# Ledger of designs, part 5: VH-VL binders against Mediator of RNA polymerase II transcription subunit 20 (mdt-20)

Target 1, 198 residues: Mediator of RNA polymerase II transcription subunit 20 (mdt-20), of Caenorhabditis briggsae (q61a42)
Amino acid sequence: MGVSWVFEAEQTAKSVERILEGIGAELMGQFQVDVIPYNPATPSTDYATNIVMHHSKCPQSTFSICPKTDFRVSPKAVCDRGFDLILGKLAGGLVIDNAGKIEINGNEYNIHSDWTVRVGTATQGTTVKGVVVEVEYDPTVIIVQCREMMAEFIKQVFNKYHETQPEIFKITEKPERYSTLDTMWQYLQIAAKLRKKT
Short names: E, the ipSAE of ESMFold2; O, the ipSAE of OpenDDE; V2, 0.75 times the mean of E and O plus 0.25 times the DockQ between their complexes.

## First folded at step 1 (VH-VL)

Design k7 (framework fv_azirkitug; at its last look DockQ between E and O 0.02; V2 from the best seeds 0.00; counts 0 for: pae O 14.8 > 2, placed apart)
Fold by ESMFold2, look of step 2:
Structure k7 (fold): chain C 198 residues (1-198), chain A 122 residues (1-122), chain B 107 residues (1-107)
Amino acid sequence: as target 1 above (198 residues)
Amino acid sequence: EVQLVESGGGLVQPGGSLKLSCAASGFTFSGSAMYWVRQASGKGLEWVARIRSKAYSYATYYADAVKGRFTISRDDSKNMVYLQMNSLKTEDTAVYYCTTDLEYWFGSFDPWGQGTLVTVSS
Amino acid sequence: ETVVTQSPATLSLSPGERATLSCRASQSIGSYLHWFQQKPGQAPRLLIHYASQSFSRVPARFSGSGSGTDFTLTISSLEPEDFATYFCQQSNSWPYTFGQGTKLEIK
């Protein structure tokens, strides 16, 4: 995966898709992301919440982050797909929070071969919690090579969301190479906000 | 509009101390790493110290020649960068520039201040 | 740390001639190589960044090329104001390092 900018849209998924179709985006298929909390069975300082995530474009990967206040200090890993089944079977440790699971399902579009845009509806159980958009610039994982183009793309296509810039885009120093975990951190943070909505 | 102005240079004896200041304007100072780079007369450029932005917890870095003697600091509320120079040696004699990598995605140094001369001599 | 070596140390040319200055890095730095001009008594001036991209208000006669370990600054037709010292800087990895400079002097 390339460099991504993930944000929550105020419009419906249909409205966002109409914007994309209006600029010539080609529907490429469907995508899914899930964000699954695992919590300590008993309140304890010995165990921390672990967020397990999957992205349909990385079918062989399970993403695990123990979120702290900042991505850089949060323990994180990419594991094989079976990891979450093992985690759910541990006695006395972490327990899946099915009620807290956020699923994002939607459509993937391509624009001018270099851009992939994913538009999904986030649900918690049967409740719609919001609309999530992921804008990916495919040709590079070097964020400084695409940051200005991505900001301009967001400004021209979506107008009001250019202020939703991910924290990694705000780094004014030469950043480390972008990884898929940086994308999943963005989904993690959006899912956390969506869980709190009534 | 973008400007860096150094001050605080002068003549000092070996073993002495000086504090350099750099006033910044015209850009988002709090989001930028700041640097001191020096140049002895007729010589090349040598990095001295770096202080990172708040996003990197203001982490500091020093060239080996100055570690333990020089301290870089910043005050984001005043848009100021400082270089406290202690235990000065004659080889510290140079023009000291403050600079930043305003083109942060490339790491190239721009802008530069006018420089302030530090002379360490008895 | 990455060592950057410039050649030649001095280059003596006349106005109107083409100048070719070289920088070589001790390890691959991609395109993270930048060129500066410095006149006596002045701060360095950024000319070319990211190997080949011209910086703001730099005359078109200045161009950069190269990637990896070998980089070139070319001045297509020298003007009197171009006789100065030129430095390169790498930013692929910390610490950012400079070449020792090439002095371009009038023959």
Scores: ipSAE 0.000, ipTM 0.480, lowest interface PAE 14.3, mean pLDDT 85
Fold by ESMFold2-Fast, scan of step 1:
Structure k7 (fold): chain C 198 residues (1-198), chain A 122 residues (1-122), chain B 107 residues (1-107)
Amino acid sequence: as target 1 above (198 residues)
Amino acid sequence: EVQLVESGGGLVQPGGSLKLSCAASGFTFSGSAMYWVRQASGKGLEWVARIRSKAYSYATYYADAVKGRFTISRDDSKNMVYLQMNSLKTEDTAVYYCTTDLEYWFGSFDPWGQGTLVTVSS
Amino acid sequence: ETVVTQSPATLSLSPGERATLSCRASQSIGSYLHWFQQKPGQAPRLLIHYASQSFSRVPARFSGSGSGTDFTLTISSLEPEDFATYFCQQSNSWPYTFGQGTKLEIK
């Protein structure tokens, strides 16, 4: 994956898709993201909530983050799909929180060959919780090479969402490269926000 | 399998020069920052120099103790990082390690090379 | 520049005992503090990162705690292979700085 900016849209998925169609975006297919909490069975100093995630663009990978104050201080791991990571957590006294699962399903678009935009509806069980958009700049994993370009893209296409700029774009000491875990962190934060909606 | 291998250390007189090399394998070298860290016998670790990737224009950073005397450089085609040491002082005597922060979210150094000994004496 | 200071300089204990090593920062560094183990003739090995997260293949007897300016590395029951020098390192601000080390030795 390239560098992504993930945000919650106030519009319906259909409204966002009409904007994309209007600027000549090409429908590429479907995408899915799963955000699944695993909680300690009982209160513990040894175990904390872990968020297990899957993204359809990385079908062979399972992502896990134990959310703390910020991305860097949060324990995180990438494992082969459905094996080491999940088995380790279940054995460690963590239990799946199916009620807290957020599933994001929608469509993936390509714009000017370099941009991928994913528009999905987030559900918790049968309840629609919101619309999530991921804007990915495919050519690079280097934030300094695309941060200004992505901000301009968001400004031109999704003007309302400048305030949703990911923290990794704002930090003074930029990392050498962007990772898929930086994208998963953004999905984790949005899913947490969506779970709080009544 | 990630590996860093240093070479080029040796005995040199004060005022002399040495060039250290570090060969990297098992990761995307061109996308990683590379560091030199030294350790005098029985002493603590001291950061020496840093070179960023091409994406950051190979920006270089030096500890005050070596600024103006040492030059860090890299050759991405060979997966090599170098430390050119000029005007060496007895205080530069140390084991020199190359290292990186391979998983960038750690902010801490892993992996490390085995080190190469530099002895500056008259 | 952020300075980190370790104490004690030397800690003499026996196998089976609990070890507690301290690291203090000159200013608040949040949780951006890492612990390394170094054995004679070897490069440092990352043990705990971000104050309390165990690195890969690190035994459960090692744990880290603290935030802000005060940090602790604890070894719950010392094994013979644990007698080594331990360094803390901050990554909150550049340049990243190391403590002077705590040597854990057999009594």
Scores: ipSAE 0.397, ipTM 0.742, lowest interface PAE 3.3, mean pLDDT 88
Fold by OpenDDE, look of step 2:
Structure k7 (fold): chain C 198 residues (1-198), chain A 122 residues (1-122), chain B 107 residues (1-107)
Amino acid sequence: as target 1 above (198 residues)
Amino acid sequence: EVQLVESGGGLVQPGGSLKLSCAASGFTFSGSAMYWVRQASGKGLEWVARIRSKAYSYATYYADAVKGRFTISRDDSKNMVYLQMNSLKTEDTAVYYCTTDLEYWFGSFDPWGQGTLVTVSS
Amino acid sequence: ETVVTQSPATLSLSPGERATLSCRASQSIGSYLHWFQQKPGQAPRLLIHYASQSFSRVPARFSGSGSGTDFTLTISSLEPEDFATYFCQQSNSWPYTFGQGTKLEIK
């Protein structure tokens, strides 16, 4: 996996797909992302909301993030799929918030071999909350090597969304290795915004 | 779902005026160029007017047949595009469609509204 | 402007037959050629964009081919609902232009 740029699109998923098809993108398959909050059974200073996430590109992995003010200080881990079953057994008594669950389903495209674009519809229950796009550049995992190129790509393809880079791109001042957790952080933030939408 | 809905068509005498409206929904309207295309009964499709997005300073373009008589405009806050038609001629009689494209890729016209009929007759 | 010419003007065929529609541009337009279907009393419907790209909503019997100046829309086996007028449109250069249309009618 390379470096990913995730954003909310104002277009419909079909509209985005038309854009991609227009530039010769090849449909590769479908993808799924879920963002599930787990809350303490009782309010406590010892335990906070823990977000559990899955990405179809990593089917054997469970991503856990306890959001803090900064990504770097947020407790986070990559676990196996069984981790979900353990959360409920923790001393803090985390409870799944199904009502807050965001699920993103859509199509995955490849463009010129180096680019993967995922377009999905985000839902909360039966309610559509928005459209989410993930742009992945595969040739590198170093943010500083590709972030400007990615911005240019997004600009060329979408003519928008390129002006504001993801937070994780901004905090990376050195050639640091990009990880899937960085992608999941972006999904986490987007999901939080989508939950607030009516 | 992406939708375009035209309105404002009707019967008008030669030399008269009419203003068409098109309501857009289901896509990022402000980032898209908008078009009017017309079709006379039993005839082909003819581009009429184009208005670009804000990124291109709302630049407007007109077919020679309507230049100086028609004015295309848009209101991004309302997701609306308009066509002010003045000095109408009998040859302007047609169904007028509102449509859009992928402006930055020289894309195809899609989607299309159902159209509104303009009849210019004495 | 770039002129786009369709042929034939009218095509009479029976259900189950293969239909081949032609569209020719006055100059090379690369792959910037699109096909529309229009039924009486309805707006044009985009079938094929960029010469050969099909939408999932379009039946597999529809296909587009060609590049440069010569393009073809093929319907492998005609269904009753396929009898309509078909237009091609170029978007390589402004202004965009349409072909005059091919009317596909039932024999």
Scores: ipSAE 0.000, ipTM 0.511, lowest interface PAE 14.8, mean pLDDT 89
ESMFold2 (binder alone), look of step 2: mean pLDDT 92; pTM 0.933

Design k8 (framework fv_azirkitug)
Fold by ESMFold2-Fast, scan of step 1:
Structure k8 (fold): chain C 198 residues (1-198), chain A 124 residues (1-124), chain B 107 residues (1-107)
Amino acid sequence: as target 1 above (198 residues)
Amino acid sequence: EVQLVESGGGLVQPGGSLKLSCAASGFTFSDYAMYWVRQASGKGLEWVARIRSKANSYATYYADAVKGRFTISRDDSKNMVYLQMNSLKTEDTAVYYCVRDTYIFESGYAMDVWGQGTLVTVSS
Amino acid sequence: ETVVTQSPATLSLSPGERATLSCRASQSVSDYLHWFQQKPGQAPRLLIHDASNRATRVPARFSGSGSGTDFTLTISSLEPEDFATYFCQQYSNFPLTFGQGTKLEIK
């Protein structure tokens, strides 16, 4: 994956897709992201929530993040998709929080070959919680090479949302730190926010 | 700008009741789990109670010393968290702080914003 | 309950000196430990979260280290405003527990 900027849109998925169609974006197919909390089964250890995530761009991978105060200090891992069933069975003491699961389903578009834009509707059970957009700049994984361009792209295409710039984009040193887990962290933060909506 | 302001402290007799209030401003209050932490004069800090956000069903947790006597609650429409204290004992005498926790699935337990504290004195 | 013990109870130093404060847990808390600063008459302020990460707006002279049961807070060169009481807090196990504090005072 390249460098991604994930944000919550204020309008409907169809409205966002009309904007993309208007600028000549090419529909590439469907995408899905799920965010599934797992809580410790023991009553006294609620501090160690694990978030299991999947992204359709990485169909062979399962992402696991135990969120702490920030991305850097949060324990995190990438596992093979098939192996997460085995880990869930062997890891006694973890209980899936199906009520807290956020599922994002939608379409992905390509713009001028270098940009992938994913627009999805986030649901918790049958309740629609919001619309999530992922803008990915495919040519690089080096943040300092694309962050200004990505901010301008978002501002020009959507006429807003430039204030939603991810914290990782504000770091100028160690630009090689960007990975798929940085994308998953952005989805995790948005899902946490969406869970709190009525 | 980000602020927590406690009120409701005072002098109360043993066996009495008191309700503390905490007004939050400058942040999206409903996204955060909230704590009450107390400190007796010249002593260390002691965690008292915790209430989670609506996403976690407003789950509440209490220190053994106050379990059954204290009740933590919140009103997200007013950006308020409360601590109802019943059957007060002299050992409950302390400054009570309202504290903000993390909002990311509430598992970081970083107490990053504290109120100024309100003094509760339990004495005859 | 995980007991957290700080040492020394009081540390007397002069501005410009290096301060080293210790915190020991009765059982492993991994890196699930925070450090706070409290000045007289004020609420505690978060200094270091998760053993070694400086909180927002905390000066670079403050650093934390350690894992498991042994933790250290270091102030590389004391400024006058650093003379305060410092507390450590574990969150590996409920109930959340704090150390008794180390008072840093002017010699």
Scores: ipSAE 0.033, ipTM 0.627, lowest interface PAE 6.1, mean pLDDT 85

Design m1 (framework fv_modakafusp; at its last look DockQ between E and O 0.78; V2 from the best seeds 0.00; counts 0 for: pae E 4.1 > 2)
Fold by ESMFold2-Fast, scan of step 1:
Structure m1 (fold): chain C 198 residues (1-198), chain A 120 residues (1-120), chain B 107 residues (1-107)
Amino acid sequence: as target 1 above (198 residues)
Amino acid sequence: EVQLVQSGAEVKKPGATVKISCKVSGYTFTDYYMNWVQQAPGKGLEWMGWVDPEDGETDVAEKFQGRVTITADTSTDTAYMELSSLRSEDTAVYYCATDLYYWGSYFDYWGQGTTVTVSS
Amino acid sequence: DIQMTQSPSSLSASVGDRVTITCKASQSISSYVDWYQQKPGKAPKLLIYAASSLQSGVPSRFSGSGSGTDFTFTISSLQPEDIATYYCQQSYSTPYTFGGGTKVEIK
């Protein structure tokens, strides 16, 4: 697992992929991220919307986040694959919102062995909502060891997008371990914004 | 504590332009859309548009297209709504509002409102 | 644009009464409707989101229900501090649209 910087690209997926091919990136295969809301079935003071997520890099895992003001205070869990099937069967308080599902599909590239770049098109139903890019630095899970290097990588490769630096990169000062939930949070924030676009 | 603080009341003549501000604190300004809502005296709420402070992208309701400009200044964490070619029917309270529920479009935080009066 | 038709435009009720307000969307919006309370001279306050979810810190006497095109907002036992204008809003797609509002008064 590495440290990831996820951002929305203003270009088409093909345009981003041409940039990557131009710098010698190697196509590794396809990737997918699902962002699936589950809403309370009845009025409740206790239950809130849960976002269930999958990332093809972690095929055995299901991520669940109940989004609040920020990452730290948001209830979140990592479960074995199949959690969403169980949730759908139990129907204790949550119902899947298929209309609100965001699906990100695209290609994964490797650059100089240490960098993985994923370029996907986000859709809601049949509507294309935007292009999402994930830049992952594989050698470390310590943000302060790679934050500046990742910012320079993004600026050099894309010639922009440095303003999209994730909040966790700005507030983390200690050599604390990064987790896949930090990546899922970034995808969730972007998917939430994309959902609001016409 | 999350706060949206708007600029003070404005009195303008017909044909003028008004620019009101909404200064943000207590959350990361670039992570959420800032919305603007108009409320004429004794009337209901009407959505005007939003801006994405991260990249300056905007979406504006058809009624206000051509007259409203919504911008954001990330150096001061301030959103702006500029309304041009003012007429008497633009007399209203204008609110900024943001949705800090990451999945919803629910306006959970609002500015206190800015009264704009258009009179000759 | 999605039109939100809210009724009634005003109502008068006694403390302790059950108050019901309805909102109809011109097309299906799933569960993407929100309810706001606005007191005179104040900004609106979110009470209910996603048709039926109670906002944190909001009293449990407020509730919402419905899906598709028909939505209901209920105050199970009206209190003096609930005197306000209430608005529904669709959050399904932009432009976001509000209902006309319901003024709730105590008789």
Scores: ipSAE 0.061, ipTM 0.629, lowest interface PAE 4.8, mean pLDDT 85
Fold by OpenDDE, look of step 5:
Structure m1 (fold): chain C 198 residues (1-198), chain A 120 residues (1-120), chain B 107 residues (1-107)
Amino acid sequence: as target 1 above (198 residues)
Amino acid sequence: EVQLVQSGAEVKKPGATVKISCKVSGYTFTDYYMNWVQQAPGKGLEWMGWVDPEDGETDVAEKFQGRVTITADTSTDTAYMELSSLRSEDTAVYYCATDLYYWGSYFDYWGQGTTVTVSS
Amino acid sequence: DIQMTQSPSSLSASVGDRVTITCKASQSISSYVDWYQQKPGKAPKLLIYAASSLQSGVPSRFSGSGSGTDFTFTISSLQPEDIATYYCQQSYSTPYTFGGGTKVEIK
């Protein structure tokens, strides 16, 4: 996987898809992301919510993040798919919040072989919460090599969403390797916001 | 121990602006949203809005849009609620409230409240 | 917006009585309902969260139930110190909304 830029679109998924089709995007298939909160039995400063996520692009992986202010200081891990089954059995006594689960379902497009764009509708239960777009640049996993190009792409294709630049794009100055966890962090933040919105 | 300490009572004239502070301690300020709740005398509770101290993003109830500004100062662990164009109807106790639930809003921690009186 | 219809607006009961307060949401909000107790001159206090979870330190005589649109708050045995106004709140989505409150008094 490459470097991804994830944002919430105020447009409908269909509207976004039309934009993509207009620039020659090819529909490749569907994608799915889920964001599932696991809460401590008793909220405290000592034990925080653990967010478990999945991305259809990584079907064998489970992403676990205990969100803090800074991603870098957030406990996080990439686990196998079976991790969900044992999380509730951990000593911390985490409880799954299925009611709070956010699921993003939609279509995946390819543009000029180098770009993958995923457009999905975020739902909580049967309630639509919003539209989420992931723009992935596949040729590199180094942010500093592609962030300007990605910014330009977003500006040209999605216009005002150019202002939704991920924090990691802003703070990264060294040629560090971008991780799928970085993408999931973006999804997590967006999902958290959507969860609270009507 | 988690504590929310609000600024003192305010008396304002109609048309004026009031700014209330809520200083937090006992937890990482930027980890959780800060909410503001209004309660007019003898009336119920009304949610005004929240701020995410991490990035400053806010959500404000439609009733207060255009008049309320919610901000956070991460250097002082203090949230602010500013209400402009004050009316007599704005006379109320204002609370800051937060929770330790990342995914929800269970207001288990409240400030002591700030009384704002708007009168000619 | 999600409306929370709370009933009754007031009630008077005897010490030891079972007290029940209901809250109806205008739409399904799963279990995202919280119950607060507010005494005069004080900030609200969270008693129940997530419809049925008892907040730490809260007496076991307080309980909550329900899912979807209909929620119930119960005091199994009313005590003198329970004189207060109680509010339900939906935390499902913004704008967060409260019920109208129930003033509980002792005969």
Scores: ipSAE 0.669, ipTM 0.880, lowest interface PAE 1.0, mean pLDDT 94
Fold by ESMFold2, look of step 2:
Structure m1 (fold): chain C 198 residues (1-198), chain A 120 residues (1-120), chain B 107 residues (1-107)
Amino acid sequence: as target 1 above (198 residues)
Amino acid sequence: EVQLVQSGAEVKKPGATVKISCKVSGYTFTDYYMNWVQQAPGKGLEWMGWVDPEDGETDVAEKFQGRVTITADTSTDTAYMELSSLRSEDTAVYYCATDLYYWGSYFDYWGQGTTVTVSS
Amino acid sequence: DIQMTQSPSSLSASVGDRVTITCKASQSISSYVDWYQQKPGKAPKLLIYAASSLQSGVPSRFSGSGSGTDFTFTISSLQPEDIATYYCQQSYSTPYTFGGGTKVEIK
């Protein structure tokens, strides 16, 4: 996976898809992201919340983040698929919060070979919480190589959201490497906000 | 230990403004939302709104929109609720409350309450 | 807004009695219901979260159940120190809303 910029759109998923079709995007298939909280067995300041996530484009991976003030200081791991099936059976004082789960389901588009755009509807249970867009630049994992081009792409295609750049994009002093966990952090932050809304 | 310590009781005239503080200790202030709850004398509890201390984003119940401002000061780990254009029906105890679960909204820690009396 | 209809508004029971309080949401809220105890002049105290999970340090005579729209709070054996007003609250979506409260008294 390349470098991604994930944001919440105020438009409907269909409206976003029409924008993409209007610039020549080709529908490539479906995608899913889920964001699943595991909470301490009792309320406590002694244990961190663990957020377990999956992205359909990484079918062999389970992503785990214990969110803190920002990504850099948050404990995090990439685990084999099936790790989450074991968590509920082991010690450690964490229980799955199925009711708090956010699922993002939608369509994936390709634009000019180098760009992948994913447009999904976020739900909690049967309640629609919003629309999430992921813009991925496929050819590199080095942010400085694509940051300005991605910002211009967002400005040209979506306009409203070019100011929503991820925190990792704001590091300007040194070469920085992007990982899939950086993408999952963006999904986590958006899902956490959406969960607490209407 | 987690503590939420609120500013002291206040007596105000109709039309005035009150600003209540809620000082936090025992957890990382920026990790969790701070909520405000009103309880008029002899009445039930009513949620007023929240602030996310990390970025200052808020959500305010419709009943209070236009009159309440909820803020957070991360340099002092203190949340504030300011209610303007006070009316006699704003006489109440005001609580701050937090939900120390990143994903949850369970109010497991409460301030001691601040009594605001609005009288002419 | 999600309305929480709590009943009864008050009750009297003897020490040792089983007390049941109900709360009905105006729409499905899954298990995002919490129960609070409030004694006069004090801040509310969380007893039950996520419909059925007992808060640390809360006596086991308190319990909760339900999902969707219908929720129940139970005191299995009422004690003198349980005199208080009890509130349900939905934490599914903003604005977070409380039930009207149930005042529990000893006969």
Scores: ipSAE 0.168, ipTM 0.640, lowest interface PAE 3.9, mean pLDDT 85
ESMFold2 (binder alone), look of step 2: mean pLDDT 91; pTM 0.927
OpenDDE, look of step 2: ipSAE 0.656; ipTM 0.870
ESMFold2, look of step 5: ipSAE 0.163; ipTM 0.645
ESMFold2 (binder alone), look of step 5: mean pLDDT 91; pTM 0.929

Design m2 (framework fv_modakafusp)
Fold by ESMFold2-Fast, scan of step 1:
Structure m2 (fold): chain C 198 residues (1-198), chain A 122 residues (1-122), chain B 107 residues (1-107)
Amino acid sequence: as target 1 above (198 residues)
Amino acid sequence: EVQLVQSGAEVKKPGATVKISCKVSGYTFTDYYMNWVQQAPGKGLEWMGWIDPEDGETDVAEKFQGRVTITADTSTDTAYMELSSLRSEDTAVYYCATGRFYDLWSGYMDVWGQGTTVTVSS
Amino acid sequence: DIQMTQSPSSLSASVGDRVTITCKASQSISSYVDWYQQKPGKAPKLLIYAASSLQSGVPSRFSGSGSGTDFTFTISSLQPEDIATYYCQQSYSTPWTFGGGTKVEIK
């Protein structure tokens, strides 16, 4: 993946998609993101809540995050899909929280070859929680090379949401690399906010 | 003044366990990962593992898995490294070290303890 | 694990000389290389991070460059206090791994 900016849209998914179609975006297919909590089976000092995530852009990967207040201090890892099976086998360890699962499903668009925009509806069970948009700049994984361009893209395309700039974009240090875990962290933070709705 | 102060030298017999402490001052202990690094006499540096003092999560290098336990006590701002089943090959200087991250998992170690010498002899 | 191959293992140079040390990663690690100086009986000291960034308080004669698999550390004008062993270290993925070290002596 390239560098992504993930945000919650105030409009419906269909409304956002009309904006994209209006500027000539090409529909590429469907996408999905899963946000799945695993809680300790019993209260324990050995285990904390772990969030397991999948993104359809990386179909062979499982992402694991133990969320804390900041993305830097939150333990996180990338594993092969087999990680899910290992978690399911732990006795007295972590168990899936199906009630807390959030699933984001929608459509993926390409704009001028360099931009991928994903528009998805977030659900918890049968309840619709909100609309999530991911804007990805494909050519680079270096934030300082695209940060200003991404902010301008979002401002011009949506005429709003430029204030939702991810925390990592605001860091004064110039990191050399952006990773898929930075994208997954953004999805996790939005999913956590959406769970509080209704 | 940022400082890491380690416990004193230890002499142990083969099969024993050693526990080294690293006392933190001058910064917020839970803000940075604490690393442990081994250096055998006349040899280079070898990373053993790290701990996030905020939640106690650890990552330990394969060579040390099963023998190393890394812990942190936030009430005393002290990190610990415990090495069990000591062998003569464990004779080394052990360092604690911490520093900033410049992305999610990549960072540097700009603050180091003075080192603790562990000698394993029969 | 990512292997860091450092060369040379030792060198002797005169005060004022340009000293160059190289480090090769077994796989691409972007710019995630740090360089440390260690004097006998002392803990290592960070000099360069992220391949080319000079740590605060470190003299400007020290510099780093490179990306991908090939990295270089340079002392533009060797000083007597620079006698030490120098190590590269990758911070791309755990386990973090060090090069074998380069012992720098004055002849």
Scores: ipSAE 0.005, ipTM 0.455, lowest interface PAE 13.6, mean pLDDT 84

